VH-VL binders against q0atu2. Designs and how they scored, part 312

Target 1, 119 residues: q0atu2
Amino acid sequence: MLDKKARIRTSREYRNVFEKGKRLSGRFLIIYYVENALDNNRFGFITNKKIGMAVIRNRIKRQLRAIVREYQGQVKNKHDIVLVARAGIGKSSFEGMEKDYIAIMKKAGLFARNANKID
Short names: E, the ipSAE of ESMFold2; O, the ipSAE of OpenDDE; V2, 0.75 times the mean of E and O plus 0.25 times the DockQ between their complexes.

## First folded at step 15 (VH-VL)

Design th7 (framework fv_dusigitumab; at its last look DockQ between E and O 0.90; V2 from the best seeds 0.81)
Fold by ESMFold2, look of step 15:
Structure th7 (fold): chain C 119 residues (1-119), chain A 121 residues (1-121), chain B 111 residues (1-111)
Amino acid sequence: as target 1 above (119 residues)
Amino acid sequence: QVQLVQSGAEVKKPGASVKVSCKASGYTFTGYDINWVRQATGQGLEWMGWMNPYSGETGYAQKFQGRVTMTRNTSISTAYMELSSLRSEDTAVYYCARDYDYYETSYFDYWGQGTTVTVSS
Amino acid sequence: QSVLTQPPSVSAAPGQKVTISCSGSSSNIGDTYVSWYQQLPGTAPKLLIYDNNKRPSGIPDRFSGSKSGTSATLGITGLQTGDEADYYCGTWDDSPEAWYVFGGGTKLTVL
C-alpha cells in the first residue's frame, strides 16, 4: 500500500519520532512528527492494547493507512510522521478519523500552503 | 509544570455516591487521557478506567462497569470520577493520572495527590 | 490475585543492590512494554521506569529496568534509606479485554 520508502520500519525509527518530534492531539488521533534527512516523507502507525483486541487494532491501522495514502500527495516532504490511535478511536467512523487527520495535519502545518486555494 | 489537583477527602455512607474531581494545569487538558486508580489502606494499586477528555469516550475495568462514570468539563480542565452504590470495600485513596502515549504502549507520567474516600455506616 | 505477580517484600542494607521481579503472561508483558512506579510512604505513585528500561527525567541511573519473556525486573543499586517505598509494575493487557494491570506491589525495606 504505502511505498516501501514511505514507511517507518524499525522500533528505533519509531522511538526517534517520539523522542525528538512534536506532538499534536486530536479527537481520535495523536501525531508525532519530526523533520528527517530524506527527500521524502515516512509514515508510521501505532496502536496499543488499550484500543481493543487485535482485530480492532488491525482494522484501525488499515483504515489509517488508507487515509494517509489518499492525502500523502498534499503533505510537505522531509518528515517522519507517526499516527497514534487514541483511546476511544474504535468508536469512530472512517469519516471521523479522516476529518480528525485533516484537522491535525493542518494544525501542524504539514499540508502545503495554498494547496486549498479555490480562486 | 504539569499538575493534577484533586478534590478533598469525603466520608460517605453505604449506598451513596461520590464524585472526585481532578483539575489539570500546565498542559493542554484535551491532549492526554486521564486514568483513575484507587488504593485501599495497606493494599495495592487498582486501575479503574480511562477517559479521553477530547471525545468523552471511556473504558472501565469490568469490576466497576455499571457503578463508575468518568466525565470532564473541558472549559475548566477538570476530570471527574463518580462511583455509585458505595460499599465499605470502596474505602480507598482515589488517584487521577495522566496517560502518556509512547510507541506501542502508554504510562502514567503525572499523578494527582489522591482523594481519600471513607465509606462507613 | 493480581495478573502481574511481584514478591510482597524485599530488603537489603544501604549500598547494596536489589531486584524486584514482575511475572506476567503472553497477553501482557510478553508482547507489551512495562512501566514501574515508586510510591514513597504517604504519597502518590511516581513514574520510575517506562518502555521496559527507560528513565524519565529526574530518575537517577541507580534505577534500571529489563524484560525477558513474560517477566520484567526492576533493579536498584546503591540502596539509600530514601528508596524505602512500595514498587509496582504495570502494563496493558488484552485478555479477556484490554485494560491496565498493576502488579501486587513490593515493599522495599532498607535496613
Scores: ipSAE 0.810, ipTM 0.916, lowest interface PAE 0.9, mean pLDDT 91
Fold by OpenDDE, look of step 15:
Structure th7 (fold): chain C 119 residues (1-119), chain A 121 residues (1-121), chain B 111 residues (1-111)
Amino acid sequence: as target 1 above (119 residues)
Amino acid sequence: QVQLVQSGAEVKKPGASVKVSCKASGYTFTGYDINWVRQATGQGLEWMGWMNPYSGETGYAQKFQGRVTMTRNTSISTAYMELSSLRSEDTAVYYCARDYDYYETSYFDYWGQGTTVTVSS
Amino acid sequence: QSVLTQPPSVSAAPGQKVTISCSGSSSNIGDTYVSWYQQLPGTAPKLLIYDNNKRPSGIPDRFSGSKSGTSATLGITGLQTGDEADYYCGTWDDSPEAWYVFGGGTKLTVL
């Protein structure tokens, strides 16, 4: 799991990212991202009811956390980033989700220049 | 400015099909899901389903499963809703609406002007 | 017949306050956020409230929303003639599959 300090935890923190951050959409994911005043990144995960029942939402959330953890060290620092699962993601593969994550993060310019696991 | 412009009124016979279009502008079309909602005369709003313009993935209300098809043409930022095996009960105004995912939910922040579909023998 | 229950009609004089209730269950209102839509006569619905109590830009603060348990409430103060319309609550339900549900609608008449 992600370290506690690397997680967005409060409703206020989430709302701050949604209201002040930039928004980019991918095939399965929407990301909201904004610079923070910390020395680390924080990640949030949103799986609303549109994507399915609680069992599906929880599965997707676990998968997204795994993806974010895998690439965490390659993301530019000092960002709050919220991942919102789009409708239909429940039918996607893990690899498809990973591919979409990489693509959207690249588009956002959030990977470090020396990142080498995102090809 | 965000706009959803729908196709004109339709008159159909029972058993026929109707295809309504919804052209989006003022935003990235593939970035927001499109929902379809209908309203019979003097009645309330009824949700029909959603469509992800990026992937083409859809989710339909059970009531319309097997009878409704939601598609899109990304090159012209247009969503389509086709309803087959039309019945008199399908007479209604049909709306497309943009779905804005916000925090732990979503809401319909922009709506088309509506398309009147009349089914009569 | 609607999953969410609203009073069919409410009325009040200009300047007065009105409230419109929206009752659901634990699978919808009880577990997510509610939106409200205003539909003026002969027009398409318009987003009025989202996230239980948030107003989109352009919506005056005379309109307010709240949620408690499995019920939501729309409040309108300083009622104006232009507020005469149908009002619908809406939210997502995930039983048995994800689907959006509307209230039956409430017709507001300004006396």
Scores: ipSAE 0.749, ipTM 0.926, lowest interface PAE 0.9, mean pLDDT 94
ESMFold2 (binder alone), look of step 15: mean pLDDT 93; pTM 0.952

Design th8 (framework fv_dusigitumab; at its last look DockQ between E and O 0.03; V2 from the best seeds 0.00; counts 0 for: pae O 3.1 > 2, placed apart)
Fold by OpenDDE, look of step 15:
Structure th8 (fold): chain C 119 residues (1-119), chain A 121 residues (1-121), chain B 111 residues (1-111)
Amino acid sequence: as target 1 above (119 residues)
Amino acid sequence: QVQLVQSGAEVKKPGASVKVSCKASGYTFTGYDINWVRQATGQGLEWMGWMNPYSGETGYAQKFQGRVTMTRNTSISTAYMELSSLRSEDTAVYYCARDYDYYETSYFDYWGQGTTVTVSS
Amino acid sequence: QSVLTQPPSVSAAPGQKVTISCSGSSSNIGDTYVSWYQQLPGTAPKLLIYDNNRRPSGIPDRFSGSKSGTSATLGITGLQTGDEADYYCGTWDDSPSAWYVFGGGTKLTVL
């Protein structure tokens, strides 16, 4: 599980990302990202009604957290990043989610220059 | 059969809080979101928010942010909606509804009988 | 004031057909399935149509739904006195924080 310090937790924090951040869309994910004034990154996760039943949304959220955790050390610091799950993610594999995450994060330029295992 | 049974009518003063319960039966409680919808007398339906009984995750309409709290007790398959800082405009019938949410489809297939909340000085 | 727009009232004689429109935008009806709810006087709403045009068990085929673009329509044929009620369309709005929206409701009077 992601450390509490690495999580966006309040509605105010989410709104800040949505209002001030940039938006990029992938196949399964939409990311909103903005620089923060902290020494660490924070991640938020939104699984809306389009992706499936409550238990499915919970599963997807757990999977996304696992992906984010795996690549957390390779992301440029001082960013708030919100991941929004798209409708198709419910039928995707974990590998498909991971691939989409990497692709969209690269497109956003959020990986560090010395990032490994993202090719 | 699926049933949602809500608590009885409430009468409150302005500034007070009200907590309405919704007991579910006939299905796996944690498998479906519970939505809350209210209806003022002679008015239309107004969506308030949703609650995931499995995780406790919630989503509230902006209008009620900071004033509404949706919770659940899974051991008794009961959902709760608490509304604070009550105003006369909060006088309405409050409904809980089960959300059948399967991928791209979502609809409220079962409803509670409603709970009348009256706010008056 | 409602996000989705419905006519406030419609009326027809028994046996006739009526239609109730529901107009939205690309962020709601345009992107998501529409549901219809029937509310008889003094009762809780009941699901009437889901997924734009599907009927739950127990709903007669006199009731139909359709969606085109950013609008949805409820059709009722062979109108009966028992159909006199309020009808609401509803759907989810497409936003990062999804929220449900209802139409303003339509009162159907059977003449």
Scores: ipSAE 0.091, ipTM 0.753, lowest interface PAE 3.1, mean pLDDT 91
Fold by ESMFold2, look of step 15:
Structure th8 (fold): chain C 119 residues (1-119), chain A 121 residues (1-121), chain B 111 residues (1-111)
Amino acid sequence: as target 1 above (119 residues)
Amino acid sequence: QVQLVQSGAEVKKPGASVKVSCKASGYTFTGYDINWVRQATGQGLEWMGWMNPYSGETGYAQKFQGRVTMTRNTSISTAYMELSSLRSEDTAVYYCARDYDYYETSYFDYWGQGTTVTVSS
Amino acid sequence: QSVLTQPPSVSAAPGQKVTISCSGSSSNIGDTYVSWYQQLPGTAPKLLIYDNNRRPSGIPDRFSGSKSGTSATLGITGLQTGDEADYYCGTWDDSPSAWYVFGGGTKLTVL
């Protein structure tokens, strides 16, 4: 769903965002984000074993990718953004994850002004 | 300057309950999960569970399921762990620890000083 | 009986080198990243190594970590009396369900 140019690809790239970026937490998500030198945004998606078994982690990644795709046109450009699944996310609905994403992205100042009007 | 400061030592009889507090400072309390870990005298570390202070969600080690309750009061940045139906084998030092997410893992980057709970008759 | 196996104790003289092993499985070390914790006598544990081999600020480079397959190793060089402590490996495991597992701990004695 996300274009290859909009994906963070390597573990080194991921770790760079964790080490250089700002961290902001929501109810079920954490984002790490840093400005990049590109014309576009890049997104990454992280789960770890505290979230659950691989089937659960893969489902959550799919859901997060779908959410990002839905709102990508409203994200200010030139950022690398990593979404990290937070403990307890497996108990959230898709809608709950979506609302958390919207809130955390607004708090980070990464959405355009009119993003809150779609909610 | 992250600090986790725990409540004082407790002496309990078998069958009682204990509630240990963990006050966080120097960071946004709801932004990081709290884990509880215990250690019997001269023994190793035993993980008890995690608590997400934003959502209030918890995940308990199976051994403690039904006996442990982890809660928080976000207005005073304090986490709590309550263990019920105490037995002598619950005699241990109880620690709270902050969970830091990094790449595809996480780890406990800051720990409280520990709370000694002694269960004896 | 810890899922992660460590030797109960190791010892070496000041200035020497020591390694501490941590043996796990595919559901933990083999599929994720290991941390190490140092517990000095009478104190709380302290993070020593994360992400297999990274040191938090303030941890000297005498401490190192590595991982191969389902095993992890903590290395300590230039041993000092102040290094006498218990050392624990730890990681997340998703079998049978999500939990954090510590090794049984290794007591380091500097003779």
Scores: ipSAE 0.833, ipTM 0.922, lowest interface PAE 0.9, mean pLDDT 92
ESMFold2 (binder alone), look of step 15: mean pLDDT 93; pTM 0.951

Design th9 (framework fv_dusigitumab; at its last look DockQ between E and O 0.81; V2 from the best seeds 0.00; counts 0 for: pae O 4.1 > 2)
Fold by OpenDDE, look of step 15:
Structure th9 (fold): chain C 119 residues (1-119), chain A 121 residues (1-121), chain B 111 residues (1-111)
Amino acid sequence: as target 1 above (119 residues)
Amino acid sequence: QVQLVQSGAEVKKPGASVKVSCKASGYTFTGYDINWVRQATGQGLEWMGWMNPYSGETGYAQKFQGRVTMTRNTSISTAYMELSSLRSEDTAVYYCARDYDYYETSYFDYWGQGTTVTVSS
Amino acid sequence: QSVLTQPPSVSAAPGQKVTISCSGSSSNIGDTYVSWYQQLPGTAPKLLIYDNNKRPSGIPDRFSGSKSGTSATLGITGLQTGDEADYYCGTWDDSPNAWYVFGGGTKLTVL
């Protein structure tokens, strides 16, 4: 699991990201990202009923957290990043989800230049 | 500004198919799902399904499974809804609507002007 | 017939307050946010309220939304003639294949 300090938790924090951040859409994910004044990144995860039943939504959240955890060390610091799962992600493979995450994060320029695990 | 412009009215015979288009502008077309909603004369709104313009993935209401096909042409930012085996009960105004995935909800923040489809023998 | 239940009609005089109820179940309103749509005569629906109680830009604060349990309510204060329209609640229903559901709609008449 992600460190507690690395998570966006409050509605106010989410709202700040949505209102002040940039939005970028991928195949399965939408990311909202904005610089923060902290020494660490924070991640938020949004799934809605369009994704599927609660068991599916929970699975997707677990998978997204796993992906974010895997690559968090390669993400530029001082960012709040919210991942919104798009419809259809429930039918995607983990690898497909990971690929989409990498692609959209690259497009957003959020990976460090010396990132080695980014394919 | 965000706009969804739909194709013109259609008149079809029972058993035929109709394909309605919805051209999007003012935003990144592939960034938002498109939903289709219809409304029979004097009746309420009825959700038909969603389509992801990026991936082409769809989700249809069970009522229309096997009879509806939602597609898109990303090069012209246009979504399509095709309904086959038309019946008189399919006579309605058909709307496309942009879906805004926001927080833990989804809502339709922009709508097309509607397309009247009349099915009569 | 609609998954969400609304009164078919409500009416009030200009300047008064009206409320429109929307009743659902735990699989829809009980577990997700509700949106409201306004449909003026002969026009397409317009988003009026989202996330239970939030207003899009351009929607006056005379319009309000609330949710409790498996029910939602739309409130309109300072009723104006221009408010005469059909109003629909909507939300996603939690099923194996999630689907969007609308209320049956409420016709608001300004007396």
Scores: ipSAE 0.024, ipTM 0.691, lowest interface PAE 4.1, mean pLDDT 90
Fold by ESMFold2, look of step 15:
Structure th9 (fold): chain C 119 residues (1-119), chain A 121 residues (1-121), chain B 111 residues (1-111)
Amino acid sequence: as target 1 above (119 residues)
Amino acid sequence: QVQLVQSGAEVKKPGASVKVSCKASGYTFTGYDINWVRQATGQGLEWMGWMNPYSGETGYAQKFQGRVTMTRNTSISTAYMELSSLRSEDTAVYYCARDYDYYETSYFDYWGQGTTVTVSS
Amino acid sequence: QSVLTQPPSVSAAPGQKVTISCSGSSSNIGDTYVSWYQQLPGTAPKLLIYDNNKRPSGIPDRFSGSKSGTSATLGITGLQTGDEADYYCGTWDDSPNAWYVFGGGTKLTVL
C-alpha cells in the first residue's frame, strides 16, 4: 500500500493533473504527470467504464498499485503522477503492465538515476 | 493541427466488404485510441468499436461482432475499419474519432470528415 | 441502439435559452461522466462538452452542461442561427459489457 501522503485523493486533485500535466502513452497505460510543491510524490490510479465492469476495473487498479509500490523508490520526487488504464489493458498480463510502466516512466524521465534496481 | 482524414465514398453490392481508412496527423497516432461511429441517413450516431493503435487490441459493439475488423498501420498513422457481408441497412456515413482520456471518462475530441458507404443492388 | 433518451426536437428564437435533456440509467450516466456533441448540417460531430460540464477550447461559455442522477442537460443561451444542429449526449456504459452509448439526438431549430 502506498503511504497516505503519497496518494492523490480528491477529484479536484486528479483533474488538476489531467489539466496541467504532461501526457505520455504506452501500450496499455497512459501517465499524466506534473511537478508539485511537496517533498514527495503522489500517485493516482484511474479506470473508466470502457475498461470493463467494476470487478475488472478494481483488479486492474490493484495491479497498478502493486507495480507503483514496487518501483516507487526509483521515482524522482516532487511529482503528482496519475496512471490511466488504456482500452485493452484487461487483456494484458501483470508482467505486460509492469514492462509498460517501466518504459513509460523512463521515457518521461521520471526515474532517478541512482535509485535501487529491482529485477 | 490534429486531423483525421478518411478515404472517399464507396458504393458496394450486398454481400461485399468495405474497408475505410482514417489517416491521423498532428499528434502521436499510437497515443490515442480510435473509435468508429456510423450514422445512417436521417438517423443518430451508432458506436461500432474502439481500436488501440499501440497494442492493436479492439473492442466491438455486439451488433457488429463477427462482421467488423478494426486495424491500423502505425508506420503511416492510419486506422482501418472493414465491414463484411454488407446489407442495405449498412448504408451510412462512417466516422473515425480520437478517444481522449480525462479523469474517470473519455470522449471523442476529434472526428474524421466521414466516409459515405452506399450498399445497393 | 439508443440507450440514452433525448427529446427529438427543440426550438427557440434567436437570443433565447434552450435546454436539451439526456436520460440514461445507473450503468451509464448515473455512474459516469457525460459528453455532448454538436453536429451542424452536413458535417461531422464536434465535441461541445466533456466531463459533464467542461468546455473544450474554442467553445463559448453560453454552452453549458450539468448532470443530476441518471440525467444530463445541455444548456445553450443567447441562441444564434448558427446553433441550428443536431445535439447528441454520449458516455461509456458497462452493461452488459463496455460500449459507448449516444443519445438519439435532438434537432435544435432556431426560428
Scores: ipSAE 0.841, ipTM 0.925, lowest interface PAE 0.8, mean pLDDT 92
ESMFold2 (binder alone), look of step 15: mean pLDDT 92; pTM 0.949

Design uh10 (framework fv_recibokibart; at its last look DockQ between E and O 0.77; V2 from the best seeds 0.00; counts 0 for: pae E 3.5 > 2)
Fold by ESMFold2, look of step 15:
Structure uh10 (fold): chain C 119 residues (1-119), chain A 121 residues (1-121), chain B 108 residues (1-108)
Amino acid sequence: as target 1 above (119 residues)
Amino acid sequence: QVQLVQSGAEVKKPGASVKVSCKASGYTFTGYYMHWAKQAPGQGLEWIGEINPKSGGDNYNQKFQGRVTMTRDTSISTAYMELSRLRSDDTAVYYCARDKFYWEDLWFDYWGQGTLVTVSS
Amino acid sequence: QIVLTQSPGTLSLSPGERATLSCRASQSVEGEYLHWYQQKPGQAPRLWIYGASSRATGIPDRFSGSGSGTDFTLTISRLEPEDFATYYCQQYGDTPLTFGQGTKLEIK
C-alpha cells in the first residue's frame, strides 16, 4: 500500500508525533501531525480498542490506508501524520471516513496548493 | 493533589490585552493538554482553545482565532492565555482545564478556579 | 459545529424528587465524547459524568447518565440539597468542542 519510507514504524516515532505534534479531531478520526526532518511524509494508523475485535480494527486500518494513498500526492511534504480511528468509526461508511479525512486535512492546512499549469 | 491555580481578577479598557496564567501542580505538566474556556456573566461555557504544553502547539476556536494566544513555561508548570483587542463582550470568567494527550481522554477532570476579566470603558 | 441544546433551562424541584435533564445534539455524537459537569455559583465546573454514562470519582449512585446519537439524559433519582446547581453537557465528537447552555436545577 504505502511505500515503506512513508510509514511511521517504531513506538518512538509514534510517541514523537503524539508528544510534539498538533492534533485536530473530526467525526471519525483524530489526526496528530508534526514536521519531520525527512524528504517525505510518513503516515501512521491507530485504532481505538473500543471499535471492536482485531479483525475489525485491521479492516478499518486498511480502509484508512487506502484513503491516505488516494490523497497522498496532495499532502504537504516533510510531515509525520498519525490517523487515530475514533470509537464511532465502525458506524461510518467508507465515504464518511474519506470525507472526514479530507475535511480534517484541509483544516490542518496539510494539503498543498495544486501547481498551476505554466505551459 | 492536582491543582490549577489561576491569576487574579483584572480590569481592562476596550482595545487592551489581558494575559491570564494557570499554574499546575500535583501532576506532570507536559503529560496533559491545557484548555481554556470562557463564561460570560449569567451565561454558559464556551471553549477557547487548547495548547500542547510539551511542544507549544495550539488549536483555537475559530471565534477567537486572531485574538487569542496560548503559551506556556514548562520550567514553572504554567500555562498562559492572552486575549487582545478586548471588547465589552469579553467580560467573563476565564477557566483553564486539563485534558489528556490521548484521544480517549477528551474531558476535563480538573479546572482552575477562574479569573474574572472585566472590560469597561 | 455541533450545537448542544439543554432542556429545560430551569428545573424547579424539591429534595427527594427525581430530576431528568436533557441534552440534545444538532448532529450525532458518539457517547464516549459526551460529558456532564456540575457548577455551583462562584465555583469552577466539576466533571460529573463522562462518556455519557460513567460517573466521575466520588459521584453518588443517584446520578446516572444515558443516551446515544443526538439525545442524552442526566437523571438524579432522589434529589439531595447539595444537588441543586447548574449542569452542563459537553461534546468533543467534532471540532470545535462545545457545551450546552446549561440547566439550572433549583429548589422549588
Scores: ipSAE 0.398, ipTM 0.814, lowest interface PAE 3.5, mean pLDDT 89
Fold by OpenDDE, look of step 15:
Structure uh10 (fold): chain C 119 residues (1-119), chain A 121 residues (1-121), chain B 108 residues (1-108)
Amino acid sequence: as target 1 above (119 residues)
Amino acid sequence: QVQLVQSGAEVKKPGASVKVSCKASGYTFTGYYMHWAKQAPGQGLEWIGEINPKSGGDNYNQKFQGRVTMTRDTSISTAYMELSRLRSDDTAVYYCARDKFYWEDLWFDYWGQGTLVTVSS
Amino acid sequence: QIVLTQSPGTLSLSPGERATLSCRASQSVEGEYLHWYQQKPGQAPRLWIYGASSRATGIPDRFSGSGSGTDFTLTISRLEPEDFATYYCQQYGDTPLTFGQGTKLEIK
């Protein structure tokens, strides 16, 4: 699980990312990202009812958190990043989600220069 | 009512730059993403990129990356698209288009009237 | 990128006839991310159908959109003279956004 300091938790924090950040749409994810004034990155996760039942939404959140945690050390510092789950994500495998995450983060230029796990 | 009014036609030489404007009215300019599209003569539409008018955050189609710059002036609710190092195949009508929603529902509900850019020697 | 292929390229019909326009995606796209636009010569595109099957404001009910996965369709049940134009499908299932090459609906 992500540390509390690595999580976007308040509505204000989410709003800040949406209003001041950039967005980039992938196949399964939309990321909103903005630089922060902290020494760490923070991640937020958004799922809505169109994704599926609560059990499905919770599963997706759990999977996304696992993906984010896996690659956390390779993301450029000082960013707030919100992951918005798209409609098709419920039909995707974990590997598919991971692949989409890596692709979209690369497109956004959010991985560190010497990141190893992203090829 | 929502309106997007673009600047007039441009004639440029190869290697030059062009900057097209799109003035928005009838809505909160900073509340919606602005997109730009290219339509070559007799051809279809091509997405150039988008900009968050509130923050200035932009994302471009990689095809145009390095030559396109999107900006905005919030004081006059105007978005700008600048294309540099022009070549003949840049000859096209360029459109600005408003994203319907700020969050997720991504379609273009309002379009500018288009700006013809002609690149010729 | 997701490539949208429209067919046919040109469709020649008479007023009163039924028109069926196809849009095929190179990979699966959720319906909510597939849209249609109408464009007439010398004019900007206009939103026509959004989310695969929802008519934009002011669009007559003779227009309908359907489809899922990789296959989407725009149908005009009974053509009116003002319906003759070029129609484009567009996807936001992935970046970059892409359009089909268009179907020109012309008077026979």
Scores: ipSAE 0.714, ipTM 0.914, lowest interface PAE 0.9, mean pLDDT 94
ESMFold2 (binder alone), look of step 15: mean pLDDT 92; pTM 0.935

